# Designs tried in a protein design chat: VHH binders against Protein DOG1-like 4 (DOGL4). Part 206

Target 1, 232 residues: Protein DOG1-like 4 (DOGL4), of Arabidopsis thaliana (Mouse-ear cress) (q84jc2)
Amino acid sequence: MSKMRNLVEEKFLEFYESWVIQLELYLHQLLIAHNNNTMSETELRHLISKLTTHHKAYYTAKWAAIREDVLAFFGSVWLNPLENACSWLTGWKPSMVFRMVDRLRKSRVVLVEAQVKKLEELRVKTKFDEQKIEREMERYQVAMADRKMVELARLGCHVGGESVMVVEAAVRGLSMGLEKMVKAADCVRLKTLKGILDILTPPQCVEFLAAAATFQVQLRRWGNRRHYVTHS
Below, E stands for the ipSAE of ESMFold2; O stands for the ipSAE of OpenDDE; V2 stands for 0.75 times the mean of E and O plus 0.25 times the DockQ between their complexes.

## First folded at step 20 (VHH)

Design zk12 (from zi13 with S100Q; framework vhh_7z1x_3; at its last look DockQ between E and O 0.76; V2 from the best seeds 0.81)
Fold by OpenDDE, look of step 20:
Structure zk12 (fold): chain B 232 residues (1-232), chain A 122 residues (1-122)
Amino acid sequence: as target 1 above (232 residues)
Amino acid sequence: QVQLVETGGGLVQPGGSLRLSCTASGFTFSDYYMNWVRQAPGKGLEWLSGISRSGSYTYYEDSVKGRFTISRDNAKNTLYLQMNSLQPDDTAVYFCARYQGLEGLKPSFDHWGQGTQVTVSS
């Protein structure tokens, strides 16, 4: 709302707006493919590849941005409060996608036993990886109250060249830790997504991607209705 | 009144190049995501390219990727499409379109130009 935006925030805001628009365009293609079932397997694979490339582009941009200012992603100004509330460590929670798959199964998606087994294995692995990251985050949070942070707090109260340098170094250290965690989380996201797409058939992939994209754009829409986000 | 006017179309030989322009008026051009779309004879509309409001981020359909370049000059309220290595299957009416948002789950463009004809033929 009235939060001051830095350069990283402003740039990424525009990026994200454009990225989401493009996602909406791709979503339309996915829905057409899914509803009409007129596309060949090759065409479906091409469409899937297009979407995966789009998602990869997001993380490429994100990682470039977090190198400059990882803190910008903790309280992302390009997201509305609802989107932020649904975020886990600056993005979607990896384990959430399995719930989407489960919902698809309850609809018209039929998975063979081998797929179910592989998905379960992936779920377990994903959960394990999430927990590992959460433990690291907890450790990091505890460490923030350690001697280094106390020193930072004390130094922050003083005006002087040397003290400023020390404070900046400390802040950079903290930021680097956060960046590492964010990257780790993103890796789990990407691995999980890849894993799911490797298990599903091309038609199932299209349906899954359509569902995921729909959820994302609807979440944004719903959040914007309740809490208007200025995009211009 | 919102207006979009495309220019730059014409007849070109295969392998040739054209540069299309779309001049916008009646709205704040720099606030909107802009697009190029084409319609070939007997075919439906095909989205080709999009560009963010500042022009910093661009997207392309695979059919034109590497050959077409979208750009904009917000000071001139103008959208551009540089088309290189044109092929006969690029023959179509080309439109610039302003993105509005989703209607339901369908992307919506609320304003279109009249279009400009591009014909690629030997």
Scores: ipSAE 0.894, ipTM 0.969, lowest interface PAE 0.4, mean pLDDT 92
Fold by ESMFold2, look of step 20:
Structure zk12 (fold): chain B 232 residues (1-232), chain A 122 residues (1-122)
Amino acid sequence: as target 1 above (232 residues)
Amino acid sequence: QVQLVETGGGLVQPGGSLRLSCTASGFTFSDYYMNWVRQAPGKGLEWLSGISRSGSYTYYEDSVKGRFTISRDNAKNTLYLQMNSLQPDDTAVYFCARYQGLEGLKPSFDHWGQGTQVTVSS
């Protein structure tokens, strides 16, 4: 009779809803700043700092929650199916952000040679860190499959508390490994975001943050309008 | 039939404190992200603070962070704003507002109170 929603899921659902609402409010400020050249550099840096702090707050809350139940973050109840389909280890693939940078560079953002060089160095490092995490995840999945087979066989032969203890130990092992991998992926995401913002000028940062927030909120709105996967 | 009614405004000296209340009716108050917004004389609307459904998560505009505290009592259908260390720049009409979502990419607040005047003057 255990069909109650997880406390982690209940708390994070409310957190994420409010976090997205605040992102929507910040997006409006970013769009005003982008479309209006009357803001001073100090005002732009303040807005950029607000966005950076907001993103850090997301990871702070997430890391506290995954300590309690990392599995809640795989197929999250607070994300619609389209958002969940875009997840790589519970979030955007870190290098995906460079597609946004490339799009802006081809449109109206002019980068000087030093910025281009630094962005390419960061892209290479980000891809390297991603590949390292992917190799670790693949190795971990194989190890977990082997442990899962052993635990299942033992469950079939045991009755009572010992079988439950074996299953609980397997779940705990999976959770600890996944928590480590999710935090590693999140650290790459945060380092990459900070790296991009350090390379770009304040007006460029505003344009980048606006594009990223627009994509995130639009993906959520598009996913909420659809009830089926649009690709075959 | 949705109503939001602000109270608690008034005249206060610089450095003083006020506590605003917003009583909600005609909707399920605990289902909504609620906000305080102000409008200084001759100025546009300035968002100040927002609070999640249960009150567990709060957000502040930097100019009021540390001085203002948003809270809610869902049993009383009431939103609060505790304002400390008030300065002349805080003089404005203060509104509570219900967030509804985006219209296009623009935030939409679909219901507002009548506002309550706060005047900080020596």
Scores: ipSAE 0.746, ipTM 0.912, lowest interface PAE 1.0, mean pLDDT 83
ESMFold2 (binder alone), look of step 20: mean pLDDT 89; pTM 0.896

Design zk13 (from zi13 with S100E; framework vhh_7z1x_3; at its last look DockQ between E and O 0.78; V2 from the best seeds 0.83)
Fold by ESMFold2, look of step 20:
Structure zk13 (fold): chain B 232 residues (1-232), chain A 122 residues (1-122)
Amino acid sequence: as target 1 above (232 residues)
Amino acid sequence: QVQLVETGGGLVQPGGSLRLSCTASGFTFSDYYMNWVRQAPGKGLEWLSGISRSGSYTYYEDSVKGRFTISRDNAKNTLYLQMNSLQPDDTAVYFCARYEGLEGLKPSFDHWGQGTQVTVSS
């Protein structure tokens, strides 16, 4: 009962539901293109552009929303518990996407040596950027723990206007720090996605985007279908 | 139980405009993502546009973006499609459809209207 949705959460819930429905429609187009050996390069590039535009629209909406309430994106009401459990700084972990590329290599996707080299370079850069953000998050957690102990000590000794103002300023500072880290993580996600699509050929991009959309859709459906076990 | 009824089709000259309506009954209209789909003679179904539950978020196929506008009035249980700058290639039967979700990995529209004919000629 204490979980009341604010305006940011209500608005983004509806946005995300519609965004996922549109992703499901695009997935259908990707699967048709995956099975169609006669599609032109122009048609494939157009479909790839639709998907990239759709993903950019997600981040445009997200960045507007985190400006108002970054905490809404930690344990989001528009995600099921499985989706939330798989989140790294409010989204998919950038290095994880390379496991999808590796899985496609074991199927019918053939990569030439030049592509393999470029993908490995991108993988290393992505992991490096990830690790820098993870270290920044660790420093943030340590700072937050120290500040919470100071706040508890102040509550025990001093109750007044100056202690309220100090707490409010500290909370504001922590929220701004979280926003910066979320945006940094999102930038790594976008750079990684763009990098992969630049390295792959148009047919390979369609296969990659189909796999990524399938995973996202299935994660949502699996998390919504959970079993109940009755106990007596 | 569930019914969707399209109206507003007709014959127009190239460059003309039409407004289609779809009246819904037998379900809570405001709980559903709603869509317009068309079928040209001898062609398959083409998804055109979709709209979120409140109407706040809309999506369009590239071929109609900028010319067509989807909207809804939940108080009247009515879905709309304003079509401007119509061309002969827009000639088709236009359907409103309720999105249900995926069957497997295929989008499923579980209820459709009867369709309304739009003809754009000379």
Scores: ipSAE 0.793, ipTM 0.927, lowest interface PAE 0.9, mean pLDDT 86
Fold by OpenDDE, look of step 20:
Structure zk13 (fold): chain B 232 residues (1-232), chain A 122 residues (1-122)
Amino acid sequence: as target 1 above (232 residues)
Amino acid sequence: QVQLVETGGGLVQPGGSLRLSCTASGFTFSDYYMNWVRQAPGKGLEWLSGISRSGSYTYYEDSVKGRFTISRDNAKNTLYLQMNSLQPDDTAVYFCARYEGLEGLKPSFDHWGQGTQVTVSS
């Protein structure tokens, strides 16, 4: 709202706005493909590839941005409060996608036993990876209260060239740690997404991607209705 | 009143190039995501390209990727489409369109130009 935006935030805001618009356009294509069932397998695969490329582009941009300012992503100004509340370590929680798959199964998506088994294996692995990252995050948070942070706090109260340099170095160190965690989380996201798409058939992939995109754009819409986010 | 006016269309041989322009008026051009779409004879509307409000981010449909380039000059309230390596299947009426948002789950473009005819023929 009244939060001052830095250059990284402003740039990524515009990127994200455009990215979401493009996602909405792709969502429409997914929905057409899903509802009409007129596309060949080759065409479906092409559409899936288009979406996966789009998602990869997001992370490419994100990773470029976090190199400059990872802290911008902890309190993302391009997201509304609802979107932020649903975020896990600057993005969607990987294990959440399995709930989406489960919902699809309860509708009209029929999975064969082999798919179910593979999905379960992937779910277990994903959960394990999430927990590992969470443990690292906890360790990191505990470390923030260590001697280094105390020193940082003390130095931050003083004006001087050397002290400023030390403080900046400490902050950079902390930021690097956060960046590492964010990247790790993103890797789990990407692996999980890839894993799911590798297990599902092309029609199922389209349905899954449509559901995921729908959820994302609706979450944004719902959040904006309650808490208006200025995009201009 | 919001207006979009496309220009630059014409007849070109295969392999040729054209540059389309769309001049906007009646609104703050720099606040909007802008698009190029086309409609070939007997076919539906096809989205081709989009560009962010500052012009920093661009997107393309696979059918035109590598051949078409979208750009904008916000100071001139103008949207551009550089079209290279034109093919006969690029023959269509080309429109610039302003993105509005979602109607339900369908993308909505609230304003269009009159369109400009592009014909690619030997």
Scores: ipSAE 0.889, ipTM 0.966, lowest interface PAE 0.5, mean pLDDT 92
ESMFold2 (binder alone), look of step 20: mean pLDDT 89; pTM 0.898

Design zk14 (from zi13 with S100H; framework vhh_7z1x_3; at its last look DockQ between E and O 0.78; V2 from the best seeds 0.82)
Fold by ESMFold2, look of step 20:
Structure zk14 (fold): chain B 232 residues (1-232), chain A 122 residues (1-122)
Amino acid sequence: as target 1 above (232 residues)
Amino acid sequence: QVQLVETGGGLVQPGGSLRLSCTASGFTFSDYYMNWVRQAPGKGLEWLSGISRSGSYTYYEDSVKGRFTISRDNAKNTLYLQMNSLQPDDTAVYFCARYHGLEGLKPSFDHWGQGTQVTVSS
């Protein structure tokens, strides 16, 4: 039968739909700012602040939701299959963001040597943080499989209260570990985003945020189009 | 046919309050993200606020945040805008609008009300 949605999934689906609509509205403002050379630095900084606040609101809502059900964020019902396939620990992979900065440099963004140096430092730090999380995730998942699989085999988890309690403990342990890893990954994402915005000038930030929002919106549209034309 | 009808506009003194209503018909109101947009004399359209299908999630333009409150009653097919601390530069025609989605990379609102005039002056 089809996957059943729990309350967390239903609430976050509505949240995410509205959050994306608002991102689409902000993208329009970013594209206008990109094409308009008469906007003041104050106006650009206000727009950048709106985008930053919007992204923080996503993580605020997400962190509240993962406290209730972190598993909802692995194979999420509010994302299409392409979006889910592109996820690294429930979101965009922090190190891949620098590919977007590189593409902007090839097309329209001119960076001073000081900015290039700071971006390289941030890229290295970001990759290090990613690798640390991946190592911790591997250690945790192996430890969970070893301990809990042996306990489940011993108890014969088809019967009685003890078998149920062992399965319940294994699920709780996995969920708690996954929540920790997801929050750590989200912290790297936020640090990377803030780091990039701190290094770039306001016009460059608008270019970057426009590119990032465009990619997110287009990934969603591409995945939805592909989904609609499947054979079965 | 899809119809949106705004009511509740009028003349109010600075610092005053008004509550706008938008009654929807011809579609399943509770399936849509709904919005308030205004147009001041001689100006373009300014998006003010949006609300998710159940009403659980709301968004505001910075200039109205804290003063305006969007809400909806899906049983009555009605969208609301409570406007407090009104100032002369809030003078505008206020529209409710239904979000359609993107046309290319541009947001599209496919149905609009006829608008209701709000005038803030002594």
Scores: ipSAE 0.781, ipTM 0.919, lowest interface PAE 0.9, mean pLDDT 86
Fold by OpenDDE, look of step 20:
Structure zk14 (fold): chain B 232 residues (1-232), chain A 122 residues (1-122)
Amino acid sequence: as target 1 above (232 residues)
Amino acid sequence: QVQLVETGGGLVQPGGSLRLSCTASGFTFSDYYMNWVRQAPGKGLEWLSGISRSGSYTYYEDSVKGRFTISRDNAKNTLYLQMNSLQPDDTAVYFCARYHGLEGLKPSFDHWGQGTQVTVSS
C-alpha cells in the first residue's frame, strides 16, 4: 500500500500532523474549562477564539496547498481510511455538526427556544448550501465524460509536442473546477461553524468545540488502530 | 536511553533576552514533535510552544506569542527557545518535552529534561 507522495502531500502531511497535535493540546484546555466551570466569560471567549483561530489556520494552509495541487486532497495521504470515508469533499460534512449539537442537547446543553429556532434556520441554510454544491459536483462529474475529456484521453495516449500542452491545459481546467468546489465547501463549513458559535453561549461553545475536537481525534485514533498510517 | 538536557537559563533583567537550548539523545530527534513548557513557583505546568518534526510549523501560547521563538536543528539534535522581552512573570523552570500522544484525551509527554531556571528580576 505504499503510495508515492508528491511535495504537496509531504508538506501537508507534516502540517496536518502538527496541527492535530496542537488540536489535542487545545482539546485538553477545552476539557479543563468545561469540567471546572471556573473560567470567566472573558476567559472562555479567549479560549474559543484560540480554537477558531486554529481552525482558520487549517483552511489557510489547505487553500494554499490546493492552489498547488487540489488533487492531493482527494486522496489525502495524511488521513487514514476511516477519516477519508467520513470525508465529504475533502473535509467534514457541514450538516454533521448539527447532529453533534443535537447530541449535546440530550446531555448537558440546555438551549433556549430562541437558540433552537436559530439553529434550525442555520441547519436549513447549511443543507441548502450542501445540496447546491452536490449538484455542482454532479454537473462536474458528468462534464468530465464529455467531449473534452474524451479528447484529453485520446491525447494522453499520444504524448508529444503540442498534444502535451493541450493535455496540461485540460488537466488544469479540471483542477480549477475541483478547487472551486472545495473552496465552496470550505466556505460552507466555516460559515456553519461561525453560525453555531454565534448562537451558542460561551460555555456551550466550549462544550461544542470540545465535542468536535474529541470526535476528530478519536476518529483518527480509531482509524489508525485498524489501518496504521505512518507519518515518518 | 532517551535524554533531554536544557541549558541557557539564568538571571536577566526585565526586557532582556535569553536563548534556551535542549539537546536530545537516545532517539531519532527529527521524528518527534517537540515542546517547551514551564513551571513557575507554586503554579502548574504551562505549555508554551511546539514545533513540527522538520521545524516548518510552530505554535505558541498566547502568553509568549510575539516574544518567544521556537526552532530546531535536527542535524544537531537540538531544540531552541529564543526569549525576548522577558517579564518577571516569565520566571520559571523551563523544560523541553517530547510529545508522545494521547492518553485517553490527555496529551502526553513521555520524556522531559531536568529543566533550566529562568529568573527575570530587577
Scores: ipSAE 0.893, ipTM 0.968, lowest interface PAE 0.5, mean pLDDT 92
ESMFold2 (binder alone), look of step 20: mean pLDDT 89; pTM 0.897

Design zk15 (from zi13 with S100G; framework vhh_7z1x_3; at its last fold request DockQ between E and O 0.79; V2 from the best seeds 0.84)
Fold by ESMFold2, fold request of step 21:
Structure zk15 (fold): chain B 232 residues (1-232), chain A 122 residues (1-122)
Amino acid sequence: as target 1 above (232 residues)
Amino acid sequence: QVQLVETGGGLVQPGGSLRLSCTASGFTFSDYYMNWVRQAPGKGLEWLSGISRSGSYTYYEDSVKGRFTISRDNAKNTLYLQMNSLQPDDTAVYFCARYGGLEGLKPSFDHWGQGTQVTVSS
């Protein structure tokens, strides 16, 4: 690693590594709960609450870090290349989580009619919210291609005190817009997660959370092993 | 080569406090997520707390949150557990454990200390 990593990247790298370790410990508890059909509803709800609290802690830390450097979350140093390639606006794509719910329905999870209806309504709302964010991203990209912004970037190559400050101000303005879009995407992620967990029963929530954590952990492990094989 | 040695256990009255230490040798201590785990007689292992490489991020099991504080001093290769408001149910052998990653999907603590006995009784 180069000394070119900034403080935000170094701090979040350590946070994320510890956060994933805790996710791995919680995944073990989820798998035990899945295999042990004698757990009470109260015990299941406590486990679900641990996972929910853990995810909220991730976003709390992320939003603090984004205020300092949103660009660190595009091509993150704490993620392997496979994890980065699978990201939509710095995280999992909200609408794609329903593919995991669909897989559970086909294998083991039995849903009643009311749950199916509520999940479909949530899926539609989630997709709508995603499309709204994608339209905002398009507007952001158009603003970046704006003639004035391109001209400022070109003039910045011929530096003087005033032109450097103007370019830096323009970059900060673009970063604020990007921060807003990332936070909006994260809010959709949180609303979607909460919505799914509110619709599912506690045993179904454990199944869903186990599947989601397994996917995240395995993607990280697979991407890391591929890295060692190809670069050793 | 890797060694973890716990100290600081003993007999305390209910409501009392105790500070455990774990001295590490044979590895780069600051490269590892470290943990405290306990075992009451006949009850199995209970993970209590974990701490990130620098000590900046800490995690606690609900049963000890607010009463126990994990910390580390990487210059001294030492992990700590401050235990307050101790109750008889806290009676156990307390272990320092190094997180070693996953074997399959199962978390593995690859090195353990011998443990230190904590007994809470009137």
Scores: ipSAE 0.807, ipTM 0.934, lowest interface PAE 0.8, mean pLDDT 86
Fold by OpenDDE, fold request of step 21:
Structure zk15 (fold): chain B 232 residues (1-232), chain A 122 residues (1-122)
Amino acid sequence: as target 1 above (232 residues)
Amino acid sequence: QVQLVETGGGLVQPGGSLRLSCTASGFTFSDYYMNWVRQAPGKGLEWLSGISRSGSYTYYEDSVKGRFTISRDNAKNTLYLQMNSLQPDDTAVYFCARYGGLEGLKPSFDHWGQGTQVTVSS
């Protein structure tokens, strides 16, 4: 399998492995902070900042990688099948985090009415943005089946030099669109995350981030056990 | 058997520099994420820095960012920690540790060196 991976995949695989390990370390800190409640607000804010910085670093690396080969992220060899199955445009579904907030609210997190209203507004906006991106994504996907590509497909194995150029051009066009859409999706993710963190208090932020990170790490673990895929 | 051996510790003045080394044996060094951790007197363990298997990606705790540099030479099975601008608060036993995965939700290090003492004092 490794022999079939391109350089972008290999590089990002190593990055992601290391990034996840670091996330696990931060998660541990979040859990300690949340469970012991011994940290000051300043300390909590610092911890939140560490995590947000870590997430920003991920997207910085991701965007550099997708510039080289966005298609690598639609295979995502660094993810197991379960993780991939739960992915939306190469990452977590932005609107999913609101379910996490709801679960927290039903457990230990007490939100004031003003927070609830703001979260609902953010949820509506996030959903709208997701749908907009999805519609545009569909356009790029459908556009791949243009006249030339359909004709080439019909010809089957009768592929010449010109056909290779046509396919490459089509793939480039699609890739450019995909890169745009992936970046747009990532922006929605980042905006949604920021929005939630702006609404929540520092202790609530820590709890939320811990829950989100826990879910991510557990999903990875469950997927690895099920499919016998080894990841760091 | 897996072994990690730290060297390079010692006494330095504030503002001084040290370079720690950790020599690995008994496993494929290049397959593992490696870390530096320290323990100051009367304090708990503090993670300082981590490095990916090839050395291409590094991470640092805020307390050492800009001052410490982690690196590795896989051909020599050696992990390094360059420590600059050392301060008295950096006084601790420094450990190299191999990442071992998650135990529950807790990250674990499955192998540690014996540690090397670093003392920063005027």
Scores: ipSAE 0.914, ipTM 0.972, lowest interface PAE 0.4, mean pLDDT 94
ESMFold2, look of step 20: ipSAE 0.800; ipTM 0.929
ESMFold2 (binder alone), look of step 20: mean pLDDT 91; pTM 0.915
OpenDDE, look of step 20: ipSAE 0.897; ipTM 0.971
ESMFold2, fold request of step 21: ipSAE 0.661, 0.798; ipTM 0.897, 0.932
ESMFold2 (binder alone), fold request of step 21: mean pLDDT 90, 90, 90; pTM 0.907, 0.909, 0.911
OpenDDE, fold request of step 21: ipSAE 0.902, 0.912; ipTM 0.972, 0.971

Design zk16 (from zi13 with S100T; framework vhh_7z1x_3; at its last look DockQ between E and O 0.75; V2 from the best seeds 0.77)
Fold by OpenDDE, look of step 20:
Structure zk16 (fold): chain B 232 residues (1-232), chain A 122 residues (1-122)
Amino acid sequence: as target 1 above (232 residues)
Amino acid sequence: QVQLVETGGGLVQPGGSLRLSCTASGFTFSDYYMNWVRQAPGKGLEWLSGISRSGSYTYYEDSVKGRFTISRDNAKNTLYLQMNSLQPDDTAVYFCARYTGLEGLKPSFDHWGQGTQVTVSS
């Protein structure tokens, strides 16, 4: 069955579409910078800043949207099934980026010992933060299945009046909890990304960002080929 | 047949303003992400700005951010670029371009107009 889209979903769909297109344009710039090695450090830093600003814009938009309807992001109609399957709490899993860094190291990226050590420390911290959020999610899910779910189930059978208001209030409460968790996850994402970029040299940052962007756009392309995504 | 026609270019003094228009025909204009790009003499193509299908979301290159404004009127099949505080280094041929996705990892613009000349000189 086709999921009916609400206004938040429709707006964010267009946003995300445009955001991804812009990412594709930036990716091209990253690839040029990486492959030609013609840019100065200042220019590279500028490019890195451009990308980081773009990512920040995504989360700004996301957070505005989740304030209106956080549940929209647990369906994510703007994503194809493959993208959704690879999502952790409405986005990329923070610890995944370290695997990406490792792959880069196996190719052409040479890290000094100090960088390796810092990355390991960051990895450990990131993993810890992820686990903390997962525990909170579990706790939340258990709580939902307990009192709130029972209350919703009971009240949901009654149509009209005060019962509807109570149910809506309960749903809002649940949504607020989800919003908190999503924001927490996003904070870990942003911290992790910043941490990595602070450890890497500008050329390494460009390579990392290019790899990340490539992965993202390819995942979308692969998913779209397998499952048609309608962009209205 | 897909057509894009840019207008509004001309000679302007530094600090001046111009408004470019791009009229689209031969396709559903509102289905596409549209862009402005320019080419200065002896230089390569430079992407300047992009706009989402409905016009709700816009993006700018740093070189024009704060000075240029992209907009669109889908009912008129027209793309606009308001250019303020023009500088001599803004002298270029300006093109509107339709985005169609990636070819490999390279962004693809499948249709361009003939361009309109903008000259900023005292």
Scores: ipSAE 0.890, ipTM 0.966, lowest interface PAE 0.5, mean pLDDT 92
Fold by ESMFold2, look of step 20:
Structure zk16 (fold): chain B 232 residues (1-232), chain A 122 residues (1-122)
Amino acid sequence: as target 1 above (232 residues)
Amino acid sequence: QVQLVETGGGLVQPGGSLRLSCTASGFTFSDYYMNWVRQAPGKGLEWLSGISRSGSYTYYEDSVKGRFTISRDNAKNTLYLQMNSLQPDDTAVYFCARYTGLEGLKPSFDHWGQGTQVTVSS
């Protein structure tokens, strides 16, 4: 089991490295589109679609990997569930993306009033979805701590194959629950990204995607290992 | 000391197939994301495909997806491009290139092969 977990993590890290390289190639195209007004609206929409598809591919690969071994993505969260209450499930909070939007608004991108209203509505919805996931994760952590107490009592009273099978079933159930929560968090991240791109005009989308890609690429290059599985 | 040597180019009829090889030396080939790039007569460079260190993850430009297949054999330090359903507009010099990351915010390919000519005629 532990060999499979190590292999899953190493395989996903190779995927992520190649995924970031392709993101770097797309970043170049985004910067050309921003700096030189040589692209038609059709070409801009195609580039935005390529970036959207690339981000979807990240989650597709991640979800396949967590199906094999969700624990590979958590590290310290599993070792001390009562001490890791503020851990966000395998990434940045979905609402953190709005800091990039806010920075662009303050320095470069003009938004009309209708766009500002829609972005604020999306921000509120994203925070609501985050809070729902946080409540579910807290209930899950309590259930996990309670099951460990039952597990210790059971091992003190029962020995043999029946006890091992019950423990193995409990571990599988906890892993399946964590997989569901990680996918829920990732779905909020992806829905928020798509919502932002739907509200922004094509040139504004290029600006946003370039900023997000630059941030992610430079965090990776600065050696920030803890964010190697995180999207923009 | 880094060397990339492409082979396998030539003249082929429309609809035909060709397999390009790129032999690497002077570096740890399995540590690098590798790429194929082409340049058609009178045109700029066009990135075609890239492949992860082990070969498990591949990426393709839309115009070649489904027709071209990138692969690698790390034991032989060799990169491959299988080209099927070739058409006259695939005529170009094909280069094997090693990607090293961004210089500033521009992609940097620090080593290239000499290129191999592919001509799809008639």
Scores: ipSAE 0.655, ipTM 0.882, lowest interface PAE 1.3, mean pLDDT 81
ESMFold2 (binder alone), look of step 20: mean pLDDT 87; pTM 0.876

